# Ledger of designs, part 11: VHH binders against Tubulin glycylase 3B (TTLL3B)

Target 1, 358 residues: Tubulin glycylase 3B (TTLL3B), of Drosophila melanogaster (Fruit fly) (q9vm92r272to629)
Amino acid sequence: LEERMAFIEDYQQTQARSLLLYVREHQPAELISENGTIFSTTLDFALGKVKKMVRHAEHYSLDDARIKPPTPAEIVENQTFMVQSTDVLKSNAKFKVSEKVMAEYARLAGLYLDQIESLRPDYRWDGSRNLWILKPGYQSRGIGIVIRSSLDDILQWTSNNQNKKYIVQKYIERPLLIYRTKFDIRQYMLLTITDTKVSIWTYRDCYLRFSSQEFTMDDLRESIHLTNNSVQKRYKNKTNRDSRLPKNNMWSLDQFKNYLRIMGAPDGSWSKTYNGFKQNLVAVVMASLDETELLQNAFELYGCDFMLDEHYNPILIEINSTPDLSPSTEITARICPMVLKDCIRVVVDLPKNPTAAT

## First folded at step 4 (VHH)

Design d17 (from d10 with K58D; framework vhh_7sr4_2)
Fold by ESMFold2-Fast, scan of step 4:
Structure d17 (fold): chain B 358 residues (1-358), chain A 125 residues (1-125)
Amino acid sequence: as target 1 above (358 residues)
Amino acid sequence: EVKLVESGGGLVQPGGSLRLSCAASGSIFSDNAMGWYRQTPGKQRDLVADITSGGSTDYGDSVKGRFTISRDNTKNTVYLQMNSLKPEDTAVYYCAAGPDWFELSTGHYPEYDYWGQGTQVTVSS
């Protein structure tokens, strides 16, 4: 299957970037040993892989989008790299190079990562663990979601659960945390279709959802990593969790803006975040329109889930076509009825606001 | 039809205060987001403050801590309380309104469907 081959290529490219991130994050002296078992050829391979990614991202190609299977020689080279790089990342294996040579590799790693990250800003969200999140097809509500780091585990999981049509996505390893706790932001989007125009609408209000436990990468449990309210309401908040976080695991937008002010976030951080929401939503809708046939004179409500990076850049993680509008907390009891009521008003008022439609 | 009428502008000394009001006509006003923008000669319009129908507020960087936006849905009016005014606050202030759902666009002010005529605020000695 082409999807399987595409994923394997993504996994291997992510491994190369993970190794370079690890090298960038550590001092050269910490990465080397006189008795090191990893050689410079492993770093050369990673740099070469990322350089190819830069060239591909930089040059637009009218490629027929077919992923060609690797040659036997390429399979061996990739396998060797995967073993060696995994020893570094998982087992703390050391490089047998001089500190001066290691410092030069760290410099090159920084340059190549800066280049690819400028072309693929989403890569800034990645850490060095090569983690992936596996989600069952639509209407899951957080049930059956797992996080895996092993290529074999991922492939076995999807094979053993073929009936559920799993989606495999790179896990966001470096999200912004609030009081050491993971959160996401629920943002509503409305899509309206007329004879000649598709319009994308966004709702001005949104809310945050928190995990019931402090964030850690050493434990991949859903109570730490899945911020869906349907998941989190099954768990009691841990006593070591910061007491400033809400017992119902939601914050209003005003509470988040107040947090940003109190913590001394740069002025305009929320404006930057919200402008990013708009850009992400437009990009996703425009990409999907080329491949979908839409019903005339219709509308569709979506719940969009975002995380933030440490620079307040939004990361779109999921779009739900059947969002939960139930009043699960005082925040959703206020927002969800307004969202639905205002959808009807937009549909009814389109003829009254033709200028807004342009 | 939504019509917005600003009032409360004028001349004030540095360190003084002004309260701007924006009265709206129309039965849909209580469900609208409301905002204040300002424009100085030779510059683009800047967000001063806005408020959703649910009460969530946002402020432009230069006015945070000094200005407060509020709304009275029974009077169909939004207010901007301006404290500790500076000469740099001199501008024409515009009231804006639109539903909490707004259409995404690439143009200026994509967030609001309705605009007032503006009211002059001058801060000088």
Scores: ipSAE 0.387, ipTM 0.689, lowest interface PAE 1.4, mean pLDDT 81

Design d18 (from d02 with S27F I28T S31D N32Y; framework vhh_7sr4_2)
Fold by ESMFold2-Fast, scan of step 4:
Structure d18 (fold): chain B 358 residues (1-358), chain A 125 residues (1-125)
Amino acid sequence: as target 1 above (358 residues)
Amino acid sequence: EVKLVESGGGLVQPGGSLRLSCAASGFTFSDYAMGWYRQTPGKQRDLVADITSGGSTKYGDSVKGRFTISRDNTKNTVYLQMNSLKPEDTAVYYCAAGPSWFELSTGHYPEYDYWGQGTQVTVSS
């Protein structure tokens, strides 16, 4: 119940941000009509929601500390907002306000979004579609992952699949694309435990995995949006996809670095990306350290999936405790054996600290 | 102090061969990945070849089949055997070292932690 209420609140907050993003990214004249069916109260509601989010993120207070059940009046207002904002975002419904009034709302939307995005940098990865990704709670290698935009669909899906214990995460709608195609980066992580410490290791090499067709938000099919090799190997590459992309849907790190050079990326873009991998992985491991089931003098190999934003900041998407190490392409045939071989050397050379009793 | 010392560069005619050596000191060589990079004026450093602590190798597309990287852990040395040299291979060649697995909070670069001073290779008749 409590988790359901928290998710509903998060979904509604994301809808408010989605509407403001849409308003910010369109000219005022494009958003209005004399026959418009949406009124300024819908924009006022969205601005109010985001303003509360800014206050909560900026100043933690006792009154803002916990998610509280909405009142019946608040439920009605939220439902009205959801209907009206959805008409704008999905049906191109127009506002019945003057161009001057719409321009002022666009300015305020930009101001409030800038404020929340400075406090919540992860919000810059969101678009105006309010999409969520649902993943099985146990390792699935891309199997059973679905993308949903409807609150009712999400709640129904999780209810119908209770035995899988799905996790619900905001979908990254604005990833960096290569030749208009979605990709992720597989980065290996090793966790080692000795008598005295837990150590986190990241592997020197990584590789990119591409979707089999060009990215579009108009179609939520897994062949476009799920870059996992277990998903993509089931699909043939589309004929209209850029021919510079590999037929096996993988790039080596060197191929990616070459791409960055050709595209004129700033010097040090990859270094920035890799430092971000390290920061993300340290944060996740430290947050979950109490949950670690590893015994002393043990190790665990993880496959970590990252996407990038337009500034080459990494976005951690998933950590897999049973990573696919099969030689599915020339790239994985080279990298996966190296990962395993080099892992053995780290584990073998792991220092042992003897305990002395008194 | 970590030190990488390159040797074996020089002038060679097209179609000739050179072997570069990089002598390493100041770290446990057998635990480190070793690499060779090259740079021509006005261009970024490009990977020529690297070799992991476990002996697995990777090559740049332009040198595959012509160059061979190898290591000798008893001598703390990595080698680059360059065959069928072309004028396009003219560059300063740099030796690099870094761990195959980076312990987080120690290393901060994705490539290599240590670099040599470079050795000039000129392929000209």
Scores: ipSAE 0.315, ipTM 0.556, lowest interface PAE 1.5, mean pLDDT 80

Design d19 (from d02 with S31D S53Y K58Y; framework vhh_7sr4_2)
Fold by ESMFold2-Fast, scan of step 4:
Structure d19 (fold): chain B 358 residues (1-358), chain A 125 residues (1-125)
Amino acid sequence: as target 1 above (358 residues)
Amino acid sequence: EVKLVESGGGLVQPGGSLRLSCAASGSIFSDNAMGWYRQTPGKQRDLVADITYGGSTYYGDSVKGRFTISRDNTKNTVYLQMNSLKPEDTAVYYCAAGPSWFELSTGHYPEYDYWGQGTQVTVSS
């Protein structure tokens, strides 16, 4: 119940930010019409919602953070806002205000979005679509993942699939693209537990996985949006996809480094990305250890999936406890056997021979 | 503390052969992956071949079937046997080393591998 209420609140807050992002990203003249059907009250509501979010983030309190049931007036205002904002975002409805008034709303939208994004850096990955990704509670290599935009569809999906214990997360709408195509980066992580300590290891090599089709938010098909090899191996690459992308939908790390050089990425972009992988993985594992009962003298191999933002900051999207190690391409045929062989040196040989791992 | 010393470069005619060696000293070679990279003026360093401590190898497409990487763990040395050399193989060849798995829980986050000073290979008649 509380989880449902928290999700509904997050969805509504995301809708308000989505509308303000849309307003910020368009010229005022593009947003208005004398025959417009959307009024300034819709923008006032969105600004008020984001102002409230800024205040909560600035004045964090356990009591203030708790979700309160909405009043009847608030329920009506929320419903009206959802209908009106959806008409703007999905049907290109126009505002019935002057260009000067719309310019002022765009200025305020930019101000409040900058404020909330400085307090919530993860919000910089959001676009104007209010998309959510629904994942089975148990990690299964991308199988069973769906993308939904409607609150009702999301609630119906989770209710109809309760046996699968779906997890609902915001979809990353603004990832870095390569030749207009979505990708992720597979990074292996090894967790080892000895009688003296817990150690976190990352493998030296990694690889990129591409979608079979050019990225578009107008079509939510898994062939465009889910880069997992278990998903992508079922699809043929489209002919209108950029020909510089590999037919097998993978790049080696060296191919990615060459791409960064060719595209004029700042010096040290890969080093920044890789350091970010390390920081993210350490933070996640260390946080988990505070709440997890661990077996002594154990190990676990994980496949960690990252996207990048426009500044080459990594975004951790999944940690898979049953990673696919099959030789599906020349790249995985090279990397996966090495991961397994080198893992044995750390897990088996290190406790008996300290020189087995550096 | 860590030192990689390349040898075996030089001038060779097209179709000829060269054997590069990289001797590692200090603690770096133990359980480390080793590789050969090359760089031509105006281009990024490219991975030519690498080998894990356990002997698993990789080769770049341009050298597959012509080059062979090997290692002798008793001598702390990695080798690159280059056969059927072409003018486009002309480059400075660098030996590099780094661990196959990085332990992150130590708080040390290396951003780069250890590198030798490079050895020139020129393929010209």
Scores: ipSAE 0.242, ipTM 0.520, lowest interface PAE 2.1, mean pLDDT 79

Design d20 (from d02 with S31D S53W S56R; framework vhh_7sr4_2)
Fold by ESMFold2-Fast, scan of step 4:
Structure d20 (fold): chain B 358 residues (1-358), chain A 125 residues (1-125)
Amino acid sequence: as target 1 above (358 residues)
Amino acid sequence: EVKLVESGGGLVQPGGSLRLSCAASGSIFSDNAMGWYRQTPGKQRDLVADITWGGRTKYGDSVKGRFTISRDNTKNTVYLQMNSLKPEDTAVYYCAAGPSWFELSTGHYPEYDYWGQGTQVTVSS
């Protein structure tokens, strides 16, 4: 199917960027050896792949988005690149080139990465490991989610689990961390349908959910990488975890704002983040509107999950149509009843007073 | 009918303090969010601070650490304690009331639907 071909292409493009990121982040002398087994052709391939990505990003159209099946020669070239680049990224294989040549490749890698990242800002969240997150197509609140790095493993997993209709997404390897710990932000969204309009609403309060362990890419366990409360409530916080983090693994918005102040974040960082939430949510809802069967005079409450990058740009992870509103911590015991109460006000007041909602 | 009555504005020296009050009447106060906005001539209104019925607060970036919003649900009143006032805080301050949800479908930040008449705050020597 076209979906499978598109994923394979995305995986290969991500591998090329991963290799260039690795080269950019290491000194040339660290990447080379007289006994090196990797040649400059591997770097040439990666640069060529990223250059094509830049071209496609600049000239994107519906026609250009169509993926053509690769030729037999292209299949062999891609397989060779995957083997060689994986040896570098996972086994520390060294290049057999001079330090001067390697320095030139590092400079070009930086140039090409800057270029593609200016056109695709979301690529700044990627690391050099080419990790993917596989989620069941049903809303399971973190249950059944796995992280995989191998193309063959991913394709086998989805083939063996066709009944669960897995969604494959690039794993965000460089999220903003708080005291070395991964978090996400639960933001509520309300969708209402009235006689004359569809309206998208955002709740003015939100909360953060922390992992029970310090973040590390050396260990892909769910207790480190999946911040859902349904996952995290099964684990005890590790003793080496920063003591400033809450034992219940949640922060209020006020606590996050205080953290931003203490850490010296620029004034307006939260406003930037919240405006990004709004833009992401409007874009997603508007894109799906034509395919949604609308029941007149209806409403739906959604729980939206975001991560942040180091510049406080939001990254939309998931929209949950059946959000958990139970009081699982002191934070949710306060916020969830208020969300429900305020939601009822909007639904009840909208037909009585059209101006009450603005 | 909803009515918001503001008080506490005035003239103050830089570094001084003022406390604004807004009393709500009619059917609105119970369970509504309330807030303070300010407006300088020729500009649109900016959020100063708001508070939900349950006490959760939000502040504009320029006033964080200097201003404190609070409410007394038994008195139907919201307060804004303004400390370390600066000349740039000079504006007409408006009390506002509305739901904790904001409509995004219009592509701009919606304002509260109920507003007081405004109270002048002037910070100068």
Scores: ipSAE 0.159, ipTM 0.503, lowest interface PAE 2.4, mean pLDDT 80

Design d21 (from d02 with S31E S53Y S56Y; framework vhh_7sr4_2)
Fold by ESMFold2-Fast, scan of step 4:
Structure d21 (fold): chain B 358 residues (1-358), chain A 125 residues (1-125)
Amino acid sequence: as target 1 above (358 residues)
Amino acid sequence: EVKLVESGGGLVQPGGSLRLSCAASGSIFSENAMGWYRQTPGKQRDLVADITYGGYTKYGDSVKGRFTISRDNTKNTVYLQMNSLKPEDTAVYYCAAGPSWFELSTGHYPEYDYWGQGTQVTVSS
């Protein structure tokens, strides 16, 4: 119940941000009509929601806010806002305000969004669609994953699938695309525990996995949005897909570096991406160690999946403790056996010879 | 202590062959991945070929089928056999070595830690 209430609040806050993002990203004249059906009160509501989020984030350490059930009046206000904002975002409904008034709302939207995004950097990956990804608990490998935009659909799905303990996460709407196609990056991580030391390692090589079809938000099919090989191997590549993309849907790291060079990406883009992998993985591992009892002389191999944003910042999508090491392509046939062999050297040789992995 | 020394560069005619060698210190060679990169003046270094400690190879798209990388652990040497050479293959060729795993407390970038001085390959008539 409490988890349900927390999610509903998060969904409604995301809807408010979605509307303000939409307003910020369009010219005032495009948002208004003399026959408009949406009033300024809808924008006032969204601004108020985001302003409260900013205040809460600024003072989190001083005042903990407890989620209270909404009053009947608040329920009605939220429902009205959801209907009106959805009409704007999904049906291109127009505001009945002057261009000058709309320009002022766009200015305020930008101001409040900048404020909340400075406090919550993860919000920069969001678009205006309010999409959520639902994953079954533990070892999903793409199976049973669905994308939903409707609050009612999400709540119904989780209720109908309680035995699978679904995890609900905000969908990343603004990933970097390559030739209009979605990809993720598989990066291997090794965690070792020797004597009194915990060490985190990343493998020298990584690889990219592509969707079989061009990216579009107009269609939520798994063949477009889920880059897992277990999902993509079920689909043939679309004939209109860019011919520069590999038929086996994978690129090596060197092919990606070559792409960055050819496309004129800023110098140091890959270095920036790798530093982000490092920061994300260290943060996750260190947080997990507070709750996990460590055994002496142990190791574990993880497959870590990242997307990139338009500025080459990595976005950690998931960490898989049972990574697929099968030779599904020429790239994985080379990388996966070497990852395993090199793990043995780090675990066996490093305690006896410090140069084995350095 | 740790050193890479390239040899075998030179002038060759289009369609010819050339074999590069890179002699490494025992420590680097026995445990490290090794590779060949090339650089033309005014351009960044690009991958020619690399080979893991376990013998798995990777090639740049422009050289695949023409070049072969190999290792000889008894001689602590990595080789690049270059066949069907083209004028576009003219560059300084660098030998590189580094660990397969980077500890996050010490490493910040997944590239080779050690580089040779380079050897010039010129393909011209």
Scores: ipSAE 0.258, ipTM 0.545, lowest interface PAE 2.2, mean pLDDT 80

Design d22 (from d03 with S31D S53Y S56R K58Y; framework vhh_7sr4_2)
Fold by ESMFold2-Fast, scan of step 4:
Structure d22 (fold): chain B 358 residues (1-358), chain A 125 residues (1-125)
Amino acid sequence: as target 1 above (358 residues)
Amino acid sequence: EVKLVESGGGLVQPGGSLRLSCAASGSIFSDNAMGWYRQTPGKQRDLVADITYGGRTYYGDSVKGRFTISRDNTKNTVYLQMNSLKPEDTAVYYCAAGPSWFDLSTGTYPEYDYWGQGTQVTVSS
């Protein structure tokens, strides 16, 4: 219940940010009409909600972060806001304000979004659709993953599927695309426990996985949005897909680096990306060590999935404890056996006696 | 048993360039990250640069922007292009091969399994 209340609050906060993003990304004249049905009070509500988020982030404490049950008046205000903002975002409803007033709201929206995004960098990946991805437990094969936009649909789905222990995450609406197509990057991580010490290893080669279709937010089908090879191998590549993309839906790191060079990406873009992988992985492992009881004298191989933004900043989308190591393409046929071989060398051979490795 | 053979060392003037080559047997080359270490008398070996089979590179802070490591998978050879050479670059340069893991906790690489015999680079007028 507490988790449900926290999710509802997060969903409502995301709706306020979604409206402000929409306002920021459109010209004031496009947002207004003399026959508009949405009033400035809807914008005032969204600004107030984001301003409250900024205050909480600036002086965070455990007591201040506690979710209070909403009052009946607050429930009504939130419901009214949800209806009005949804009309704008999904039905293209227009504001009944002057262009000058709308321009001022757009300016304020930019200021408040900049403030919250500086305190919550993860918010920079969000678009205006308020989309959520629902994943069953720790299944890495894409089975049972769905994308939902409505609060009621999300709550109903999780209630109807309690036995599958669904995880609900904000969908990343603004990923970097390659030739208009969504991709993720598979990065391996090895966790080893020796002499009660924990070591975190990152594998120095990685690969990209492409969707079988061009990216669009107008269609939420898994063939567009889920780059996992277990999902994508079920679909044929569409004819409108750029012919420069591989038919097997994977690129090596070298192919990605060549793409960055051809597209004129800034020097050091890949180094920035990889440093971000390392920072994200260390942060996640360190956060989980106090909560997870680890087996002594053991190791665990993880497949970590990342997406990038337009500035080559990575975002971690999933960690898979049972990564697919099958030779599904020429790339995985090379990388996966080497990852396993190198795991044995690190765990068994190199920590005991490096000179024995000849 | 020798599995890695370095070449291209020599004497160059400050500001000059030099290209080191390391030839490896096919299985060592395909299965390993390839790297260059250097050692001056009385000091520990330090990692100059390395490259994985897929082309992921690392460079030591002292050589970033001046040295470029590359590999030719057709010739089973790794190269170190050294530009803007300084007297401080004088050392014996060793080719090495090892696993492609990096320890995020310590910031170190596993001990390399295979080593060449070394090639002398001297930067002097």
Scores: ipSAE 0.309, ipTM 0.643, lowest interface PAE 2.1, mean pLDDT 81

Design d23 (from d02 with S31D A97R Y112F; framework vhh_7sr4_2)
Fold by ESMFold2-Fast, scan of step 4:
Structure d23 (fold): chain B 358 residues (1-358), chain A 125 residues (1-125)
Amino acid sequence: as target 1 above (358 residues)
Amino acid sequence: EVKLVESGGGLVQPGGSLRLSCAASGSIFSDNAMGWYRQTPGKQRDLVADITSGGSTKYGDSVKGRFTISRDNTKNTVYLQMNSLKPEDTAVYYCARGPSWFELSTGHYPEFDYWGQGTQVTVSS
């Protein structure tokens, strides 16, 4: 129940940010009409919601972190806002304000979004569609994953599929694309434990997985949006897909580095990306150490999935505790056996040399 | 499996120069640390030089200032330029690669686990 309330609050906050993103990304003249049906009060509500989020993020405390149930008046205000903002975002409804007034709202939207994105960098990856990705709690390698935009659809889906223990996450609407196509990066992480030390390792090799179709937000089909090989292998690559992309839908790290060179990416872009992987993984492991029990003188291997933003900053999507190591392509046939062999070398050396942990 | 093939060894006069090459094949990555070790009969292998993916180098005290390690990631090759060679440099030289796991707190590789077959360098008149 508490998780349901937290999700509803997150969804409503995301709707307010979605409306402001939409306003920021369109010219004022495109947003207004003399026959407009949406009033400035809808924009005032969204700005107020985001302003509260900024205050909460700036003045974090245990009391401020608690999610409190909305009052009846707040429920009505939220419902009215949801209806009006959805009409704008999904039905192209227009505001009944002057162009000058709309320009001022666009300026304020930009200001408040800049403020919250400075405090919550993950919000920079959001678009205006308020999309959520629903994944089964057990690992299904992309099977059973769905994308939903409606609060009622999400709540009904999770209610109807209680046995599957779905995880609900915000969908990344603005990923970096390669040749107009979505990809993710599989990065391996190893946790090892000696008598006195837990160590976090990252593998120096990784690979990219591509969607079989060009990216579009106008169509939410899994063949476009889910880059897992178990999903993508069911689909033929579309003829309009860029021919420079691999037919097996994977690139090696070397192929990605070559792409960065050809596209004129700044020197150090890969180094920036990899350092971001390390920072994200350390943060997640440190946050979960109290909940994670490692068998002494053993290891745990994880498959970590990342997307990138347009500045080559990594976005951690998923950590898989039972990664698929099967040779599904020529790339995985090379990498996966080496990951396992190199794990043995690390694990064998650490138990024999406990002083190496200091 | 990873295969490392050394070349460029031979007989040279004291004060001469040699350039060793190590061609890597199989599952090897541009981000791996690479190194050169040497071994004389009856002695343990000792480190001559190593190089990180970023180009940072380390040398054994006996060769520092005389030898230069470098790498070409497009050719999966590491080089050892040996100048001002001395009789004491006579050894079998081995190319080596450690495991690809990078420990986040120390930034090190535990050991060099992949080895070439070795190439003989003899410095004598």
Scores: ipSAE 0.300, ipTM 0.576, lowest interface PAE 2.0, mean pLDDT 81

